VH-VL binders against o60147. Designs and how they scored, part 82

Target 1, 175 residues: o60147
Amino acid sequence: MLEKNKYLYIFRHIQTNQVLLSQGNVLKKTALFQLPYPLQKPVAPNGMRPAKLRKDHWVPLLKVEFPNESMFQSVFMQLLNYRKYRSVQPLTSDLLKLPIPVRRRKIMRQEVPNTIADLADILNKEKFPENSVRLQLSDKSDSEYADWPPSVQIDSEEIKLSRGFREKTTVDEAR
Short names: E, the ipSAE of ESMFold2; O, the ipSAE of OpenDDE; V2, 0.75 times the mean of E and O plus 0.25 times the DockQ between their complexes.

## First folded at step 3 (VH-VL)

Design r17 (framework fv_tocilizumab; at its last look DockQ between E and O 0.04; V2 from the best seeds 0.00; counts 0 for: pae O 10.3 > 2, placed apart)
Fold by ESMFold2, look of step 5:
Structure r17 (fold): chain C 175 residues (1-175), chain A 119 residues (1-119), chain B 107 residues (1-107)
Amino acid sequence: as target 1 above (175 residues)
Amino acid sequence: QVQLQESGPGLVRPSQTLSLTCTVSGYSISSGYYWSWVRQPPGRGLEWIGYIYHSGSTTYNPSLKSRVTMLRDTSKNQFSLRLSSVTAADTAVYYCARGEEWLVYFDYWGQGSLVTVSS
Amino acid sequence: DIQMTQSPSSLSASVGDRVTITCRASQSISSYLNWYQQKPGKAPKLLIYAASSLQSGVPSRFSGSGSGTDFTFTISSLQPEDIATYYCQQSWSTPYTFGQGTKVEIK
């Protein structure tokens, strides 16, 4: 099997379109801490975290294969930092005009394109060898949210998994 | 409202272990953020000592790594600092602080506790 | 480790003056820079995060700019309550490091 820790796994929530990053093909409960607390003030836009991790509510968005763990760790940490930076930035005037529930939904809908654009920006700034980073998407049209550097090879095959990234026989629901 | 408060002895003898506790109210330390220690020697600048992430993972300043241990007690909502083999150079005001989860800026600080290392 | 160098080490200015403090990182830190105010006997107080974002409750006379290695902190019109030492801090990578501080006083 492929080396552990050289894949970045990105999940999307089926209802809210929020995004979670993972170092493994299964989300841990602590992954929810990538999402900010519920909004308590009018200027804090990313205030929705589900009470429990419902693994059946998170589906594959994309995965990225890196040549080694060092490249993976560098990109993963930068991507987390981009997401955190965005979550605390002042809202645009257009967003501030919206009622809070509408504003939150619009911000959550931006997470997929923003995450893909952030990933591409990081990879464009890195000096990785050509075709050394393989990107696989659940929906290939999502690659259009960004311009990709020569280091990225977009896999022609889409991710076909219906839930999570598990490619092996699943454990029954009773566990 | 989130509040942090340091507690521990103000005087420690050389070669002994400095031990401080930060009590957090208004937020569970296991729910998010980085729980950090920062120190400031008298009349000098600030030095980051390390943090314990809300999941329990720790990261320490390499300059202190061999002497530092951080632990938490989620039942008391506390996290602690132990610094072994102290010298006069470890005399400082010690702050606990909350690091924002993604940009790790320190938005809440304790009042600070002066720890003097002297014979 | 990323070294942060502030300039000047101290300054004196009149009430109403524009005050500028610079911070230089020993390597690129993108926009991962925060500014703190510290008054004697008190903990630091966050003013600006991510180079230019104003913390909630901080007066609008405070601002920050820059990216990469060179950053600027500005008080547009100095007030008596702004007497303090100001620190920059990088949050790009561990160990997180602070500048040596800039003491601001009124003439």
Scores: ipSAE 0.007, ipTM 0.507, lowest interface PAE 8.7, mean pLDDT 83
Fold by OpenDDE, second read of step 4:
Structure r17 (fold): chain C 175 residues (1-175), chain A 119 residues (1-119), chain B 107 residues (1-107)
Amino acid sequence: as target 1 above (175 residues)
Amino acid sequence: QVQLQESGPGLVRPSQTLSLTCTVSGYSISSGYYWSWVRQPPGRGLEWIGYIYHSGSTTYNPSLKSRVTMLRDTSKNQFSLRLSSVTAADTAVYYCARGEEWLVYFDYWGQGSLVTVSS
Amino acid sequence: DIQMTQSPSSLSASVGDRVTITCRASQSISSYLNWYQQKPGKAPKLLIYAASSLQSGVPSRFSGSGSGTDFTFTISSLQPEDIATYYCQQSWSTPYTFGQGTKVEIK
């Protein structure tokens, strides 16, 4: 069976710049579990994890197209691992000097660049075939923040996805 | 409501292959989650065997990797466990469970199926 | 592999007592810890996920706390129906591992 292309979507929160990974262009409720638990039950942007998914608060950051499921899974899992790793890293002394709310905001603001950097790092390490991975960004300038390996082909077109979701297709309705 | 149910033989001879199937109802195994197998020897704790992701990708416990094969049948909404070269140490209650995608907690479990390895 | 160590292995308490179970990970697992209740002859039941989140339908007397390597499971007021073995499980990395369990009995 010819393996179908697989897509990784990365969304960012329009206010907090938090990042969510998605296997589809529609965010699922469970995607919120990627975010740290708040000490209380706040909603974004005051909380680390919103109580409910507001799809309209999330915009696509980038789309990665993989030629097969194996490559997708590898990168996807590694991205999650990178995120986990960062979550347990000690805070720098500079961050510790900041009030907690400011600190949190600063950390959240780094999620987008960190995610992009992580993706680039992962792809560099994987040494996939040349131009085997297609990268589409919502902002082409974001591609400049990382060194991409030859396996990555950057799409000239920017992502034009709607906030947090795509138009329903017949396939989506069947799910 | 999501339900999982194990099925398969309760007795397996040494060196043979243990085979179990988990039938899922109330949720499509192709829609998400890590479909997992966990076993529990009598009077002992729980051991994670592995999972098959909704996409078909598998991850096994390294301790069992060489002997474990997990498959899925989306048309039947089932996933299966095969454990080869069984010994008495493989006697256990085997559970299938649904693992959440991000936090990997197991929120739904089958009732468990006792598999005894005996000559 | 990440080892999960629960303490105590068993305990006996009276109805209404506060019960605490500890789970220690051999390395930091952030908040990727889940707690299960297993009654005799039954499958484990998820009670707490992500260290402190109460699973839907679970009584509020159950709670979890902790992060990193040290976690605590608490029953604020032990009930007769709470007789079971409780397990922690790390979901930080594969292979996912469980604690050895804590058997909770009523005096």
Scores: ipSAE 0.123, ipTM 0.737, lowest interface PAE 3.1, mean pLDDT 89
Fold by ESMFold2-Fast, scan of step 3:
Structure r17 (fold): chain C 175 residues (1-175), chain A 119 residues (1-119), chain B 107 residues (1-107)
Amino acid sequence: as target 1 above (175 residues)
Amino acid sequence: QVQLQESGPGLVRPSQTLSLTCTVSGYSISSGYYWSWVRQPPGRGLEWIGYIYHSGSTTYNPSLKSRVTMLRDTSKNQFSLRLSSVTAADTAVYYCARGEEWLVYFDYWGQGSLVTVSS
Amino acid sequence: DIQMTQSPSSLSASVGDRVTITCRASQSISSYLNWYQQKPGKAPKLLIYAASSLQSGVPSRFSGSGSGTDFTFTISSLQPEDIATYYCQQSWSTPYTFGQGTKVEIK
């Protein structure tokens, strides 16, 4: 496959609203390290393994199709950088006044709007050709979190997951 | 399973270009990961040189950027390092390594290739 | 560039001892820190990733902790095969940087 990885999938957690980026339809356990707050207790007794990945708890938020892998790569890396820098920003005094569990819940609920805004910001900064990027949203109203450039075509369509997402184990590579 | 193996000349003259190839087996270099080079001068620590992402995009250590080029050959499942204008300070064991995409840890390494820079 | 300061530079311990190595980043790197073991003449081997996650196949006596700027690597009960140099590595941003290494020897 010549143009592998021209699709960006973004998933949201059904309970916490936390967001995961993924290349293609497959989620790996290491993708959970994108999250600022763990969803579940570590599966190993020593607590050093990642939290268990419950694939049924993650639903597609959006899928982006790029014309080629270089455009995908540029946008993907910029999104990862946005997420890293958000994780180290100082909390506002309003958030610091809240009990820790309430504060974390508020932060997590902002991940969907923030991710969509970040994606749009990146696409607005890139000078991609008109109608070259296809954005599919599970819920078209989520497009309202941002202003989109002329390069983006927006569709609201059911995002199909591969059989491999549900039926094959996608775990950290052992040796 | 997954294996990385360095190859290339073990001796390079000062001012010339150091050229190494990493052959990957058990995994396609175009399927993921940051394919990386790390070097270690004799008796010293580790220095990251750069990576080529599975898409072909490269990032180099700023200390070496003006001298470094990395390329991939997807038909041979190989990626390569070229380091120009070498000096004795470039004498090191050169490792290729696979960097995980989300956390950039290096889970598979080649055995290392010693490159000596001398006249 | 992010500087990684590792300490001590070397240590000697007895088999069965608890060994602790520390690593400090010049700026916050969250949990983007990995630990490697390197035996003479061999490539480095990943032991711990994301500050505290044990790599598959690595003995449970190895552990990591910390976040932000201060990190710790521990061998709960030193074994003869653990004699090696240990390196921390930050993966927060390029250029990725390593600590200078800690040589662990038997007394």
Scores: ipSAE 0.201, ipTM 0.709, lowest interface PAE 4.8, mean pLDDT 83
ESMFold2 (binder alone), look of step 5: mean pLDDT 94; pTM 0.955
OpenDDE, look of step 5: ipSAE 0.005; ipTM 0.618

Design r18 (framework fv_tocilizumab)
Fold by ESMFold2-Fast, scan of step 3:
Structure r18 (fold): chain C 175 residues (1-175), chain A 119 residues (1-119), chain B 107 residues (1-107)
Amino acid sequence: as target 1 above (175 residues)
Amino acid sequence: QVQLQESGPGLVRPSQTLSLTCTVSGYSISSGYYWSWVRQPPGRGLEWIGYIYYSGSTTYNPSLKSRVTMLRDTSKNQFSLRLSSVTAADTAVYYCARGEEWLVYFDYWGQGSLVTVSS
Amino acid sequence: DIQMTQSPSSLSASVGDRVTITCRASQSISSYLNWYQQKPGKAPKLLIYAASSLQSGVPSRFSGSGSGTDFTFTISSLQPEDIATYYCQQSYSTPYTFGQGTKVEIK
């Protein structure tokens, strides 16, 4: 799919507000490993297997269209690096005072604003041409989590998913 | 089933370009994954060379970046490695491998192709 | 670059023994750590990904643990077919780097 080469899709979980990145409009089962608190079941003696991907539990947060693959890849890799960086930061003393379930819920709730802020930061650092990047948000108010550069055009039109997205079990094609 | 297989000359002269091709069956290289090259000098450990992403974007190990080029041929379902200006230090078994997109683990590997750099 | 250091470089153990190999990263890599088995003349085989996830088809005697900078790989009961060199690999950032390997032999 040519669309995969220049479109970034970001999804959010309807209950937890956790975020998943995708290079296309289809989520793979292994994308669940992006989560800081994975929905995995333990496998004896010591192993984790990803939980089944329930596509009906994930909704599009935003879609970004880049003019070419090079710009897409640069932004996508930087966004992944930001997420990895956040995963290794020490927890604040305020968070450490909270019971574990409350702490995790608070951290998960922040993934949407954090991801949007990270995306905007990356786009502000890059010197892309004016109006060259198209940002489509499911909820336009989410654009308020950041200041956007002149390179970004914001639309709040409905994000269309491919046929079969919600009806197929998402797995690696080779597995 | 997914299979990867390396092919190319087993002997390369110093200063010339090493060229290897990885043929993939059972999965389209245009559908996902980081298509990667990893080498191993005889009796030594593993060194990641680089990858070509299914979109065509490449990332190379900085230690080799000035000498490495990776290309894909989607019509033949192949990706290739070119390593220029070779020396005896480039003598190694060269593996192609498939890197998972989110965690970048290498789940399928070719058999390996020994390339000897010798005059 | 992220440096990966394995310990020990080699070990000899008896069938049925518990074998432990450690891997240390020069900086925090979260859980982006994989373990591979390589038998003489063969390509590496993925055993563990994401520090602790067992690859499909791999025997349950293999396990991994750890996060951040310190990681452990364990064979709970060594079998003759486990004779191999084991490598850790970080996938946190490019260039992806491997440990120097741990050769496991039977006494």
Scores: ipSAE 0.051, ipTM 0.669, lowest interface PAE 6.6, mean pLDDT 83

Design r19 (framework fv_tocilizumab)
Fold by OpenDDE, second read of step 4:
Structure r19 (fold): chain C 175 residues (1-175), chain A 119 residues (1-119), chain B 107 residues (1-107)
Amino acid sequence: as target 1 above (175 residues)
Amino acid sequence: QVQLQESGPGLVRPSQTLSLTCTVSGYSISSGYYWSWVRQPPGRGLEWIGYIYHSGSTTYNPSLKSRVTMLRDTSKNQFSLRLSSVTAADTAVYYCARGEDWLVYFDYWGQGSLVTVSS
Amino acid sequence: DIQMTQSPSSLSASVGDRVTITCRASQSISSYLNWYQQKPGKAPKLLIYAASSLQSGVPSRFSGSGSGTDFTFTISSLQPEDIATYYCQQSYSTPYTFGQGTKVEIK
């Protein structure tokens, strides 16, 4: 049975660096529900969920192409689980020493590298066939956040999508 | 402030269908959260029945899945529970509750509605 | 299903005493554990979420700790108004499950 290729898109918020997973190249409103509501006294990283999805505030981080739905779903669900796990992990002593606003910002900045690392970890564990998964990054340097298994083929070309899910322009690249 | 309130018959005959409705105020059920039902037999612990997500997707306890149906009416800001083929074992106080996204703790509860299964 | 086992099933203590309740999961649930207080004839009330986070409006004498499979709920100084049954609940995976409860009484 020949299955169609599936795509995982990961977006980051341009200000907060929060991360959203998407099955499509356009974020849906429901994607925001990946983010928890603000907690008054969190013991772990907690992102804030915006009231509305502002497409222009989200940019593609990476695109992953899978050869079939099964592989896609497996990785997608595991990514969500990893994220969930992190969201309830105790804060480190170093973080606890920081003022709450600073702490929050620092935690949120880690979402991008953590997500990339998670993806790599998941793919390493899955042991997919060699070069069966294609990875395209908005910034090639982001690939350095993790060691990629042989199943992953990293594209030399960067993602062309920008804010608002449109093709990158010179102006967009400067921002 | 978010408030939940259960409503429905307090008495159901065996083999019939238990039906309850939870009316939510102070928050739109379509905006987020896991809208859940939890029951508690007299003198016993708590059992999660299932939830209907703000999107309308449902997830039920496998132990009750074959008999449970949850629906929502966004226009009325209500969600409901139907439990078919009830027996005496289904006698309990039924609570509706709001489950927080992601972490799934129940932060708001209804007052509970006692449903007795009796002939 | 993940089984939650609380200990003890019941306890009696004096006002001002430190009360400790334990909850054990049949498998690791990370920090996805919540604690509830249920007074007679009332709905459960959330006290602690994510193992150790105090819910807004809850007195500071309540606390939670633990991760993985073993969790602890503590009342630092038991008050008369704390007479209730306390439940742990895992929110790691469906079906969400509760402990059997711990009935706390005052001597």
Scores: ipSAE 0.015, ipTM 0.589, lowest interface PAE 8.9, mean pLDDT 87
Fold by ESMFold2-Fast, scan of step 3:
Structure r19 (fold): chain C 175 residues (1-175), chain A 119 residues (1-119), chain B 107 residues (1-107)
Amino acid sequence: as target 1 above (175 residues)
Amino acid sequence: QVQLQESGPGLVRPSQTLSLTCTVSGYSISSGYYWSWVRQPPGRGLEWIGYIYHSGSTTYNPSLKSRVTMLRDTSKNQFSLRLSSVTAADTAVYYCARGEDWLVYFDYWGQGSLVTVSS
Amino acid sequence: DIQMTQSPSSLSASVGDRVTITCRASQSISSYLNWYQQKPGKAPKLLIYAASSLQSGVPSRFSGSGSGTDFTFTISSLQPEDIATYYCQQSYSTPYTFGQGTKVEIK
C-alpha cells in the first residue's frame, strides 16, 4: 500500500454552508452529489445536470493530517458512511413544521456542525496515538461542535489549497 | 481513452484457485476510483465480488470474503482477483470495472473473461 | 444486504413504444442507484447514474427517476438497438447489489 495521501480536506460553500468532502484536494464533478440541495437549478431536459463548480464559492472548513494513508482511508470511508446514513433518515417533526425554504436553509446550516461532530465521533472510536492527528480549522470556534480525543491536536492557521482549486472548474470538465 | 482488459486461465479445476488480472490503460489505478470485479454466471444476473480502492484498501462481498483476495500492481497498472476453493457455482464471466469515487457507478468495463470450473 | 427487485422480469414492446422498468430497494438508498444496459455477449454499459443523471454519450430517450426505495427507468421511444437486459444497481452500501434484470424484446 503506498502511504502518499494522508490529508483530508473539507470545504464549506460560502452562501449555503453546505459541506463537501475532498480526497487529495481535487474535486470531481460527482462530488457535488454529496450535497442535499443543488447550488443552482439543473437545466437539462433529459436528466439532471450537476451544478457548476466554482473555486471562489468554496472555502476550506478544515484539514486533517493523519499519520499514514491507512488511517486516512479508514476515517474517510467512515465519514462517507455517516453522510450516507444521514441522507436516508426521516426529517424530524420540528423540521417538517417549517416552510420548505426555511427548512432547507436550516438543514444546510447544520451540515458544518454535523460534519465536525461526525469526524470527532469517528476519531473517538479509533485508537490513534496521542497527538498523532493534526486538525487545522479555518475558524477555531468550529472545534466547539465536538469533544475531541487525546489523539487530536488542534491548530488554527491558513489552509493552503491544491492547484486544482485555483482553476475554475465545470462539472463536465475531464479529470 | 480508458480501457480495461481481463486475462487469466479460462478453465479451473474444482478446489483450485481462480486467478485473473485486469490491465488498465489510459488512467493510473493509483490516482482514484474503486477498481472492482463483477461476475455473471451463464444466463444469470450480475454479482459484485469486491473492490480495491486506489489507495490499496479492499472490500469484499461477505458471501465470498473468505475466498477472495484482491491485489494491485501499480508499476504495471494492474489489479488482480484470486478466488480460492472454486466449485461449479463459480463458473461465470468475470468482469473488471471502474467504480466512480463518490457514487460508485461502473463507467468502464473489461470485455469479460469466461472462467469454467470443471474437471 | 440490500435487495434490489426489478419489475417486470421481461417485456416485449414495439418500436416507438414507451418502456418503463421499476426497481425497488429493500431499504432507503437515497439516490445511490445506477442503471446498466447489457447486450448478449457484451459487458454492461452504464446509462444512468445517481438515479436520474444521464451518462455522457447515452441517447436522451433513456431517463431515470425516483429516490429512497422506488426507482423507474424509461425508454421514451424504443429502438431496435435497445434490445438488451437492463439492470439496476445500488451503490449506497457494500456489498453493492444488482437487480435480477429486465429483458427487453421487440414484438
Scores: ipSAE 0.219, ipTM 0.737, lowest interface PAE 5.0, mean pLDDT 84

Design r2 (framework fv_patecibart)
Fold by ESMFold2-Fast, scan of step 3:
Structure r2 (fold): chain C 175 residues (1-175), chain A 121 residues (1-121), chain B 107 residues (1-107)
Amino acid sequence: as target 1 above (175 residues)
Amino acid sequence: QVTLKESGPTLVKPTQTLTLTCTFSGFSLTDSGVGVAWIRQPPGKALEWLAHIYWDDYKRYYPALKNRLTITKDTSKNQVVLTMTNMDPVDTATYYCAHRSYFTGYHFDYWGQGTLVTVSS
Amino acid sequence: EIVLTQSPDFQSVTPKEKVTITCRASQDIGDSIHWYQQKPDQYPKLLIKYASESFSGVPSRFSGSGSGTDFTLTINSLEAEDAATYYCHQYYSFPWTFGQGTKVEIK
């Protein structure tokens, strides 16, 4: 009744490069509460999120397979914490020199490299068994944003963007 | 301060559906990493985890009972609702709702007082 | 699912004596065990997390040890307020499970 392995699904926005984390292979509307407000100001004056959930605008970035629930929860918890701390860090002088819309766009585009680096940092700090964590990326070059510990194995197969994180349907397999 | 409180019927007849509401304060189910669980304890017996709902609407149910359980949340009311169908005398138990956050660890750190639900004809 | 078996089911202990409670898992769970204390008519309270880490505010007389399949909760010198049922809990693998409980009473 229960799979031994546990998965973390990471999505990115095709236009903004913003990142959303999910425990399931389908994004839910509440995932939008993960999106941080810009450090300067919100996109909308009433404290609105910078993006709205349109499932066709979010694509797979990375799938992480853990051997058990305990390891999954430890890493997921820490990754959420890292994301929160990044959102409150002071802006560099270089960013402050940019017009607000340009600065906002640059900050958002950095979320993919930052998420990859944060994940690697967490995994390097944990003492997980060799080859116990499996990564599958939509673009393998994104793995180059970080140095990975011996606990990590990167899958040679990339995620197909057209399918998202869904299993192949009977229709897809028949085709 | 975090507080949780269970509410619902104290007496249920066999075959009926039980609906319990957990009303909480001091946190929001939109806070990243936060979840609320339902845990029961039959008189004189061990604790049994039943269901969990996370801030991102991810839901988990105890496998042996999953076809009888539904967990939902109403973020605007600060409530989590558990529904259990086809009640039987063996389901007589004290039902608790409990808070957990990924940031504080895997333990349940704040609990409601519990509500005793008796199933009898 | 992982089954947690506690021993003993019940013990009656004189004040100031040492109490030892064991919890055995049906498979290796590393250090993924928490210990809870439940006093009569109260909800459970966390004592020990991750097999051996004391939760904040918990008296120093409580300690935990073990790894893999065998875990122990120790009360070094039993006090009257320690009369309770103690439960081990694993979060290693879903579904999350609790032991059957060990009831400790004062003689």
Scores: ipSAE 0.013, ipTM 0.604, lowest interface PAE 7.5, mean pLDDT 82

Design r20 (framework fv_dargistotug)
Fold by ESMFold2-Fast, scan of step 3:
Structure r20 (fold): chain C 175 residues (1-175), chain A 120 residues (1-120), chain B 106 residues (1-106)
Amino acid sequence: as target 1 above (175 residues)
Amino acid sequence: QVQLVQSGSELKKPGASVKVSCKASGYTFTSYGMNWVRQAPGQGLEWMGWINTYTGEPTYAQGFTGRFVFSLDTSVSTAYLQISSLKAEDTAVYYCARGTYWILTGFDYWGQGTLVTVSS
Amino acid sequence: DIQLTQSPSFLSASVGDRVTITCRASQDISSYLAWYQQKPGKAPKLLIYDASTLESGVPSRFSGSGSGTEFTLTISSLQPEDFATYYCQQLYEYPTFGGGTKVEIK
């Protein structure tokens, strides 16, 4: 009886610029597995020292409304694949010359422009009807990271979050 | 390089209001959160909350809701703390401090502090 | 909220002494603990973050150790400029500070 999901939410870490994808306007603890460089230290599998998702550190970057669940699923899965592809690529010579903390910071800062570019690339490859996809950006200037197809309507109105977004959650993880 | 410069000390009567400023320089203001920390005379440090400098959304610690308001003026890279209906118990040094959450490193730069005295 | 208990609240020491300050958390905070130094009339200065990582520009005589609920700040050979109040802070939840440890001469 629950309606099929037609919404993609993308969240940005306020300091690191790292990005998390969500199928709803609430971040789940498992979303942390999207990060190649965890914000919190991993715990031993039986150490009883869980890592924690701090929801106050994440803000909505953008929200996408699709015309149906099938289009949502296609775009969401492709975007996850783009992120996995980026995470396993060899580091460039320029990045390898940098100390590890500086290197990670540089990589993290690029996640917002990379994610927006990836989203636009996917939407350009998919042939959706004109004005059928609604893109809401917290900062409209972020739309400049890509060229958008005719299927996309861009606006900069407030992205509404569910009450659960502010609730803390604890995650056990090792990466 | 990186600096946080706060407004000067204030002497206020109970029931008055005060607005403390914290001007940032040497970095991109909207890339880091701004924290507020209070220290009453002879007491320890107490975190009051923080403000998201990109969105302007404040988060208040328990005990700092109602009379305390965090705000920003991004055009001049300045954060503000306003306290209304001042009470004697609000007498303290108020610090702004930059959060470096990208590796959860704590507060790496602090303002010099603003003494707010509530008496008479 | 997570409570942090510092021990001792006060200590007297001489130049050249090894000083140890302990911070205990009311629950497991992994390594999300920072140490600050505050001199009279001054803002706090970050010394150590992530329990054991020395902040840039901080002398190597300062070290941090511990994880979970037990943390220690050590000054291996106390210098005249080290007489100050030291605070621990957890960043695992909403930040909270320990009550402070005042390090005085003698």
Scores: ipSAE 0.005, ipTM 0.466, lowest interface PAE 14.4, mean pLDDT 79

